# Designs tried in a protein design chat: VHH binders against NH(3)-dependent NAD(+) synthetase (nadE). Part 19

Target 1, 296 residues: NH(3)-dependent NAD(+) synthetase (nadE), of Coprothermobacter proteolyticus (b5y8q4)
Amino acid sequence: MNTAMEETQRIEQFLRKALVSERKHGYLIGVSGGLDSAVVLKLLVQAVGKENVLGLILPDRDTEKKSTTLARSLLEQEKVPYKVISMTPLLRHLGVYKDMPLFLLPTRGLKESIVRRFYNDYTKKLNKPVFFAQWEEPPTQLPYFYEGIAYYRIKHRVRMATLYYYAEKNDYLLVGCTNLSERLIGFYVKYGDDVCDVAPIAHLYKTEVRQLSEYLSVPEDIRNRPPSPDLIPGITDEYSLGINYETLDQILAGLEEGKTAEDLKQLFPADIVELVINQVKFTQKLEGKPYMLKRA
Below, E stands for the ipSAE of ESMFold2; O stands for the ipSAE of OpenDDE; V2 stands for 0.75 times the mean of E and O plus 0.25 times the DockQ between their complexes.

## First folded at step 6 (VHH; framework vhh_sonelokimab_d1)

Design f7 (from f3 with A33N; at its last look DockQ between E and O 0.10; V2 from the best seeds 0.00; counts 0 for: pae E 16.3 > 2, placed apart)
Fold by OpenDDE, look of step 6:
Structure f7 (fold): chain B 296 residues (1-296), chain A 124 residues (1-124)
Amino acid sequence: as target 1 above (296 residues)
Amino acid sequence: DVQLVESGGGLVQPGGSLRLSCAASGFTFSEYNVGWFRQAPGKEREFIGAISYSGDSTYYAVSEKGRFTISRDNSKNTLYLQMNSLRPEDTAVYYCAAQPGWYDLRDSSEYDYWGQGTLVTVSS
């Protein structure tokens, strides 16, 4: 495993090479105020210079205010030009907020509480964390279950579309912030945050990204935040997953090293190991292609 | 019931000053961004400025920067608009608005709540 310094250099070279290869002038990045985007932003600035990077902050009604603040602060600290574009009008126009009427709740705290209550109920009824259950039919009818899925997915997709629009306007490459942990278990939205031209940290586990963030001097207030897509109030990555990234990455790394399920079950809860393994297998089968007939 | 009530409007001479207030009720004021818009007769509604929920950030239309100052008092659930060096072209109905979301504060479509407006007339 490369040191943080070596890996940083490797990624920077990769980023520079990609621009030359693709004959583009710079990078477009969505900055969320989270760790992954912060790390990627730092890498971009180091690799190609702040003048060749454009940041976008794409909040909506459900975005935590602190997230936007942190994103802006980071961009300003790095002296990277950026725009803030609200997705709320478009999502409103699509009727997204009516389908999940969180707006009827007067406070964010209440919104968060209610959402968490639903998630907890889902978890109990599904007998597994919600993320892992979204790929199968629920055993019972769950209120707003599909609406919720559609709710956060559309936001990722609208972000993707917006990011590419600005990337193309500037003749820039769109950089993605998905990490290896997310990729291996499919913890991304298809045709959403998985879509990019260059993925500089896609080969790093979340825990490695954290290490890199320290080396890159990512602000502590970003580093200490729970990972979250910040699309639904109150829901963090680890909340959705039911396990922390440390545990997840250890399991994933073990699999990579050739450890068997039985080996891993000696170290981690059996149900979690099975859940992760099955999810990895499921994700590997997803080729991102629609069902289609072959030529006869 | 959510309510925004503007006050402080009236007749003022050119070069004069006026301070508008907006009293909010029926929702958690401190969690909302709030802003001022105005609409002159026969014209479109235009953004004047806005202030973040915490009061730490203010945004102004370029044309109004320096003459107008927006502030808020969350303890009083009140938004303020200090207008200085008023001109006849500032004559309009001034509206207070609130939004729970983030940026763009200039986009009127993002505001969920609106006041009834208060008329400001600048004339000799």
Scores: ipSAE 0.016, ipTM 0.278, lowest interface PAE 8.0, mean pLDDT 90
Fold by ESMFold2, look of step 6:
Structure f7 (fold): chain B 296 residues (1-296), chain A 124 residues (1-124)
Amino acid sequence: as target 1 above (296 residues)
Amino acid sequence: DVQLVESGGGLVQPGGSLRLSCAASGFTFSEYNVGWFRQAPGKEREFIGAISYSGDSTYYAVSEKGRFTISRDNSKNTLYLQMNSLRPEDTAVYYCAAQPGWYDLRDSSEYDYWGQGTLVTVSS
């Protein structure tokens, strides 16, 4: 990455050029109270002005109050117009919350404990972290395994649908907040948080986004939060991955530099290196479109 | 800023009825779930129940055998508690409270805004 100043200038030019090319007047952004969306919001305001940005905060039943509080505080600090739109009524109508009967538990602490116990059990029975195992057929029946997968993925898709509705209603471009670390290992939901019109930090590792956040004066309480999609109580990015971002990014950067699996195994545990390399290869093979026959 | 103001408390005889009101201002009432709590002298505050931001769903935590009904009127920014067949053990200070509409109605620990309370005394 260039210096933070140079990289910021490059991204700002990219954002301005996209509006001109698409003949649009502004950007719509989902603001989660997390690091990546905060960085992108700051970049948007600097690039195109607060009056040309619309924020959406899209919480559901399982969203921590702090996420929405931080998202609101940031949008107000930046003087960006925004709306808060609850996903809970639609998700409840679809029956999503019945698949994970967390409503029977009286406190968030208890919900988090139960969810973590299920995740730990899955990790032990599948002999790998849940993120990496989600595409495998379990060797035994695992309670709530597929319900859990559907549970968190549908939330991203409902958010995506809502984001595009408001972007199109306002004739704005939808900006995405996915970073390079997430792209390389597929840590996103297909047709969920992976779709957007413009992706200004998609070329930056998570650790590089963190560096930009300091330069852009993102509030410390956002910068210090553990990364999380905040869709399931108690589950952060690193809990689901079983790897912290510092380690992940070092392995990914090593691969970018041309290091082999054997080179990396001298620096990091062999099982972690193999998980990451295999996931990167798997993600590279994913198709973004349906299988289709060629026209004869 | 944000205000939640309870009214309708007072002295009643056992078997009587009271209707409590909670007037809300300083926030978008229709985006919040709202609920009722009470605290008897020397006891911890207890959750009575809540009603969703739209009014479509209600939850009652206290087993009052159908004596209490929670309702809301979003056009008047007002929450109500109808209490019937009152008993001496219902004597308490009653509070209204608000939480964001995306929170679970059953979660009594996550309320942002609180009223100052209104005293209900059931004299027996």
Scores: ipSAE 0.000, ipTM 0.192, lowest interface PAE 16.3, mean pLDDT 85
ESMFold2 (binder alone), look of step 6: mean pLDDT 87; pTM 0.884

Design f8 (from f3 with Y53F Q99T; at its last look DockQ between E and O 0.56; V2 from the best seeds 0.00; counts 0 for: pae E 21.4 > 2)
Fold by ESMFold2, look of step 6:
Structure f8 (fold): chain B 296 residues (1-296), chain A 124 residues (1-124)
Amino acid sequence: as target 1 above (296 residues)
Amino acid sequence: DVQLVESGGGLVQPGGSLRLSCAASGFTFSEYAVGWFRQAPGKEREFIGAISFSGDSTYYAVSEKGRFTISRDNSKNTLYLQMNSLRPEDTAVYYCAATPGWYDLRDSSEYDYWGQGTLVTVSS
């Protein structure tokens, strides 16, 4: 990555040019109270002005209240117009909350404890962290395994649909907040948070996004939060991955530089290196399009 | 069922004071900016003032600055309007309204939810 100043300037020019090229009037952004969307929001305001940005905060029943508070505070600080659209009624009508009956537990702490116990059991029975195991057929019946997958993925897709509705309604481009670390290992939901019109930080590792957040003066209480999609109580990015972003990004950067698996195993545990390399290879094979016959 | 219910209206003498309340239910009050509008007979609805979701920022119509004070209590889901030094031209139906976000809090079209109004009459 260039210096934070140079990279900010480059991204801002990219954002301005995309608006002109697509003949659009502004950007629509989902603001989660997390690091990546906060960085992108700052870049948007600097690039195109607060009057040309519309924020959406999309909480549901399981969203931590701190996430909504931080998102709203940031949007008000930046003087960006925004709406809060609860996803709860739609998810309830789809039956999502009945498939994962967390509503029976009286406190968030208890919800988090039970969810963590299920994830620990999954990790033990699958012999790897749940993120990496979700792509495999499990060897034993695991309660709520597929329901859990559907539970968190549908929330991303409902968010995506809502974001595009408001982007189209305002004749705005939808900006995405996925970073390079997530892209390389497939840490996104197909047709969910991977879908956007413009992706201004898709070339930056998570740790580089963190560096940019300091330069952009993102509030410390956002910068210090553990990364999380905030869709399932108790589950953070690094808990799902079983790897912290510092280690992940060093392995990914090493691969970008041409280091071999053997080179990286001198610096990191061999099983972690193999897990990451295999995931990168798996993700490279994902087409993101339906299978189609070629015309004869 | 979203509800905004104004109360505290009534008859008051010129120079008097009145405090209006707006009780909110059916939505997460602390996530909304809230404002007061009024409509006098035969006139268009006019903005009085608004307060951000946190209560940290208040906005007032220029003509009402200094006489009216807006406050909120998120623990009670209640918005308040303290009106002092009342004049006959303050006679109107007073409405509270809520919006999750804004371009301009003075624009009534930005507000998603509205109360039914409470009548304030200032008369000798």
Scores: ipSAE 0.000, ipTM 0.114, lowest interface PAE 21.4, mean pLDDT 85
Fold by OpenDDE, look of step 6:
Structure f8 (fold): chain B 296 residues (1-296), chain A 124 residues (1-124)
Amino acid sequence: as target 1 above (296 residues)
Amino acid sequence: DVQLVESGGGLVQPGGSLRLSCAASGFTFSEYAVGWFRQAPGKEREFIGAISFSGDSTYYAVSEKGRFTISRDNSKNTLYLQMNSLRPEDTAVYYCAATPGWYDLRDSSEYDYWGQGTLVTVSS
């Protein structure tokens, strides 16, 4: 891996070239208050200047106020223009909140607790972290399981749609904030946060993104937050994965280096290694097209 | 109910100073950028300036830079406009407005909430 400085320069050049090649004049970015979007925002500003970047903050009912505040503060610090658009009205209209009646719970703390309770129950019954199990039929009926999946996916997709609307309205490229770790295991929502014109950190492991964040002087309060899409109360990335990014990235990097499953099982829990390897294989087989007939 | 209420308007002589206030209620004031507009009789509404949610950033119309100063007190949910060296052409109804973002601040359509306005008359 390149030094943080070298990689930063490389990404900046990449971002500048993309604008020229696509004949666009700026970038649109969704800013969540998380590390990835913060890093990308910093890179964009350095690459093309603050005047050529537009940020969108897209909160909904379940978004932590702190996330929005961090996003706003970062954007202000970078002097990047931004809009705040609530997704709550649209999601409400779709009936999303009725299908997952968290609104019946009076406090966020209670919402988080209940969600985690369900999640833990799922994990126990599935005998694996929920993320890895979502691609398989559950061995038993799990209350709100599919509703939960639909719940967070629709939010990503609504965000995507909104981001593109404003990107196109301004004749900007949409930048994505997915990293390599997420991409390799498919930890993104299809036709959601994976959809973008330019993905400047898609080649970097989460741990590498963290290194860049330090180099780029991303605010500490952003850097210290656990990674989370902030779509369901109480659920972080690592909670969903059942593994931290340090371990995940080591496994993924090992695979990249040609280490075998047996080699990795000497270093990491066997069950985790198998889960990750199987997930990577599964992700590689995912097609970007619907199920369809071949030409006769 | 969301409310923005301007005050401090009145009659002032040319060269004088005036400080306007805008009191906000019914929403989280500290999460919004707020700004000032004015509209003279028979003229379009004109952007004066805006201040970010934290107060750390300000943006002014070129024509008003240096003569007008915008500030805010989030603890009091209040926006201020200090106007110095007033001129007859500054005669207008002054409006405060709030927006959740920081984008195209000159565009009145970006603002979600508006006050009723306060009249400032500059005359000898």
Scores: ipSAE 0.811, ipTM 0.917, lowest interface PAE 0.5, mean pLDDT 93
ESMFold2 (binder alone), look of step 6: mean pLDDT 81; pTM 0.822

## First folded at step 8 (VHH; framework vhh_sonelokimab_d1)

Design k1 (from f1 with P100Y; at its last look DockQ between E and O 0.82; V2 from the best seeds 0.00; counts 0 for: pae E 7.2 > 2)
Fold by OpenDDE, look of step 8:
Structure k1 (fold): chain B 296 residues (1-296), chain A 124 residues (1-124)
Amino acid sequence: as target 1 above (296 residues)
Amino acid sequence: DVQLVESGGGLVQPGGSLRLSCAASGFTFSEYAVGWFRQAPGKEREFIGAISYSGDSTYYAVSEKGRFTISRDNSKNTLYLQMNSLRPEDTAVYYCAAQYGWYDLEDSSEYDYWGQGTLVTVSS
């Protein structure tokens, strides 16, 4: 990566150029209270001015209150207009919450504990972190496995739809907050949070985004939070992945540099290396969807 | 129950000043942006101004020309509207409203809660 300053300037110019090329005058951004959206928001404001940015906060039943608070605080600090829209009513209407009746639990702590218990059980039975197993048939029947997958995916997709509605309503481009680490291993919901017009940090590893966040003076309370999509109580990115981003990014970077699996296994646990490599390969295949016939 | 209760309205002479208050209850006032609207007889409701949940940001309608000042005290769950140099055309029912975001502040439909209003009459 370039220096934080250089990269910031590069991204800002990219953002400005995109507006010109698309004949738009502003950006719509989903703000989650997480690091990635915070970085992107800061970049947008610097690039095009606060008056040309609109933020949306899209919490649902399972969203941590703190996330919303941090998102609002950041938007307030940046003097960016923002709207908070609960996704709960729509998701409820679709019957999504019936598949995971967490509402029966009185406290978030209990919800988190139970969810983690399930994840731990899954991990044990799958002999790998759940994230790496979600695209394969489990060896045994796992309770709520598919329901859980559907549960968090629909949330991203509903959010995506909402984001585009407001982007189009304002004649804005939708900015995405997916980073390179997430893209390479497919740690996103297809046709969900990956869908955008402009992806300003899609070329940066998570660790580089962290570096950039410091340079951009993202609030510490955001920077210090574990990365999480905040879709399922108690489940963080690293919990799902079973590895931290530092390790992941090193492996990914190694692969990009042309290092072999054997090379990487000298530096990192063999099982982790294999998981990441297989996941990257799988993700590459996913990019080919939807399947289509060629014209005869 | 959510309540916004306006007070401080009354009769005032042209050129006079008046301070309105809006007392909030039944919700977390400090988390909401709040603003003022007014509606004169036979006219549409019009936006006056708003203040963010932290009080760090304010936004006023262009028509206010600096005569009105909005402030809030989160410790008292109260919104204020200081009106100076009042004119007969300022005669209206004044409403306070609350919004959880900071979005399209001039659009009354974007506010979540409303008061019942307080009448301000500016007359000689």
Scores: ipSAE 0.812, ipTM 0.918, lowest interface PAE 0.5, mean pLDDT 94
Fold by ESMFold2, look of step 8:
Structure k1 (fold): chain B 296 residues (1-296), chain A 124 residues (1-124)
Amino acid sequence: as target 1 above (296 residues)
Amino acid sequence: DVQLVESGGGLVQPGGSLRLSCAASGFTFSEYAVGWFRQAPGKEREFIGAISYSGDSTYYAVSEKGRFTISRDNSKNTLYLQMNSLRPEDTAVYYCAAQYGWYDLEDSSEYDYWGQGTLVTVSS
């Protein structure tokens, strides 16, 4: 990546050019209270002005209050117009919360503890972190495994639908916040958080987004949070991956530089290197289009 | 039960001042932006101004010409409207309203909760 200053200027120019090319007035952004959306919000404000950005905060029942508080505080600090729209009524109507009956537990601490116990059990039975296991042939005897996948993914899709509704209503472009680390290993939900009109940090590793966050003066409370979409109590990105982003990005950057699996296994645990390399190869083969017959 | 209750309305002479209050209950007032609207007899409801959830930002309709000031006290769950240099044209029912966000502030349909109003009459 260029220096933070040079990369910021490059991204800001990209954002300005996209508005001109698409004949749009501004950007719609989902603000989660996490690092990536905070960085993108700062870039948007600097590129096109606060009056041309609309923020949405889309909490549901399981969203930590701190996430919403940090998102509101940042939007107010940046003087960006925003709406807070609870997803809870729609998700309840769809029956999503019945699949994961966390409402029976009296505190968030108990919810987090129980959820993490299921994740630990999955990790032991699958002999790998849950994120990597979901791409295997489906296991049949793990309680709540498929319900958990559906629970997690539908929330991203409801967010996507809501974000596009407001983007279309305002004649704005939807900006996405997915970074390169997530793209390379497929750490996104198909037709969920991978869908946007403009993706200004998709070329940056998570650790590089962190570097930009310091340059852009993203509040410390946001910069120090463990990455999480905050959709399931107690589950962060790194908990689901079973590795931290520093390690992940060093492996990914090593692959970009042409290092072999053997080179990387000298620096990192062999099982982690193998998981990452296999996942990158799997993601490279993925096609985001439906299977279609060719015209006869 | 969600309630917004306006008070402080009444009869005032032209050039006078009034301070309206709006007491909130039944929801987390400090998480909502709040605003003032008014409706004169036989006319459309019109936006006066709004203040953000924290109180750090305010926005006023151009028609107010700097005569009105909005403030809030989150510790008392109360919104205020200070009206100065009142004119007969200010005669209306004044409503407070709350929005979960800071968006399209002049559009009354974007507000979730409404008070029942307090009458302000400026004698000619």
Scores: ipSAE 0.073, ipTM 0.612, lowest interface PAE 7.2, mean pLDDT 87
ESMFold2 (binder alone), look of step 8: mean pLDDT 86; pTM 0.873

Design k2 (from f1 with Q99E P100Y; at its last look DockQ between E and O 0.01; V2 from the best seeds 0.00; counts 0 for: pae E 22.0 > 2, placed apart)
Fold by OpenDDE, look of step 8:
Structure k2 (fold): chain B 296 residues (1-296), chain A 124 residues (1-124)
Amino acid sequence: as target 1 above (296 residues)
Amino acid sequence: DVQLVESGGGLVQPGGSLRLSCAASGFTFSEYAVGWFRQAPGKEREFIGAISYSGDSTYYAVSEKGRFTISRDNSKNTLYLQMNSLRPEDTAVYYCAAEYGWYDLEDSSEYDYWGQGTLVTVSS
């Protein structure tokens, strides 16, 4: 990566150029209270001015209150207009919450505990972190496995739809907050949070985004939070992945540099290396969807 | 129950000043942006101004020309509107409103809660 300053300037120019090329005058951004959206928001404001940015906070039943608070605080600090829209009513209407009746639990702590218990059980039975098993049939029946997958995916997709509605309503481009680490291993919901017009940090590893966040003076309370999509109580990125971003990014970077699996296994646990490599391969295939016939 | 109750309205001479208050209850006032609207007889409701949940940001309609000042006290769950140099055309029912976001502040439909209003009459 370039220096934080250089990269910031590069991204800002990119953002400005995109508006010109698309004949738009502003950006719509979903702000989650997480690091990635915070970084992107800061970049947008610097690039095009606060008056040309609109933020949306889209919490649902399972969203941590703190996330919303941090998102609002950041938006206010940046003097960016923002709207908070609960996704709960729509998701409820679709019957999504019936598949995971967490509402029966009286406290978030209990919800988190139960969810983690399930994840731990899954991990044990799958002999790998749940994330890496999402695209394969489990060796045994796992309770709520598919329901859980559908549960968090629909949330991203509903949010995506909402984001585009407001983007189009304002004649804005939708900005995405997916980073390179997430893209390479497919740690996103297809046709969900990956869908955008402009992805300003899609070329940066998570660790580089962290570096950029410091340079951009993202609030510490955001920077210090464990990365999480905040879709399922108690489930963080690293919990799902079974690996921290520092290790992941090193493996990914190694692959990009042309290092072999054997090379990487000298530096990192063999099982982790294999998981990441297989996941990257899978993700590459995923990018080829939808399947289509060629014209005869 | 959510309530916004305006007070401080009344009769005032042209050139006079008046301070309106809006007392909030039944919701977490400190988490909401709040603003003022007014509606004169036979006219549409018009936006005056708003203040963010923290009080750090304010936004005023262009027509206010610096005569009106909005402030809030979250410890008292109260919104204020200081009106100076009042004119007969300022005669209206004044409403306070609350919005959880900070979006399209001039659009009354974006506000979640409303008061019943307080009448301000500016007359000689």
Scores: ipSAE 0.557, ipTM 0.816, lowest interface PAE 0.9, mean pLDDT 93
Fold by ESMFold2, look of step 8:
Structure k2 (fold): chain B 296 residues (1-296), chain A 124 residues (1-124)
Amino acid sequence: as target 1 above (296 residues)
Amino acid sequence: DVQLVESGGGLVQPGGSLRLSCAASGFTFSEYAVGWFRQAPGKEREFIGAISYSGDSTYYAVSEKGRFTISRDNSKNTLYLQMNSLRPEDTAVYYCAAEYGWYDLEDSSEYDYWGQGTLVTVSS
């Protein structure tokens, strides 16, 4: 990454160019109350002006109230027009909440405790963090394993569908908030948060996005939150990964510099290095396209 | 530090074939769409075609008669242009170019990085 100032200027130019080239007059952004969307919102306002940005806050039943409060506060501070659109009716109609009956637990603290107990059990039985194990067939039947995967992923897809509806309705481009760390290890939902028209931070590691957030004066309350899509109680990015972003990004940056697995194992635990390297290779095989025959 | 280097140009007889290569360094090649352009003496630069960052989509100028094929190998940071059934009017300097987006593919001003070009001469 360049200095924060230089990188901000480069991204702002990219955002202005895309808008003109596509003959659109604005950007639509989902604002989660998390770091990445806050950084992208700041960049949009500086690049194209608050009047050319529309924000959406898309909570559901399991979204922590603080996430919505922080998202609303930021949009108000930036004077960006926005809408709050609950996903709960759509998810309820689809039956999603019946598959994961967390509503039977009386407090969020209890919900978080039970969810984390299931994640710990999965980790022990799969001998790796749940994120890395989600594509494996478990050797024993794990309660709620596939239901949990579907529960998590459908929420991202409903968000994606809602975001595109409002983008198309306003003739706006949809901006995405996925960063390089997420892209390299596949920490996104296929046809969910990976789909957008413009992706202004896709070239930056999570830790670089964090550095940029300081330059852009993103509120401390947002900067200090653990990264999370806030879709399942108690589950943050780093909880699901079993690796903090500092360690992850150092391994990824080492790979970018040409360091071998051997080199990296001298600096980081061997099991973590192997998990990351294998996940990067696995993700490279995923193009997000259907298998198709070539035209003869 | 950013480089795109074309190779494989040269003299070829009409009806012949050439395969051009473009080696990329100094940037994350697999994140860029890449295209081929050419410029004949006294003419403006002409778009030939482009291929998406993953290689799953290609787009060719209408003026091409299906004689050219673009491909890429992201593991080798290399772009290819296969040219068949070459004609004297294909004589030009051929350039590879990279664009982060997938916008206005025919507009040469939208491309971020350019090679220095390789000369292709088609004559008897």
Scores: ipSAE 0.000, ipTM 0.103, lowest interface PAE 22.0, mean pLDDT 85
ESMFold2 (binder alone), look of step 8: mean pLDDT 84; pTM 0.850

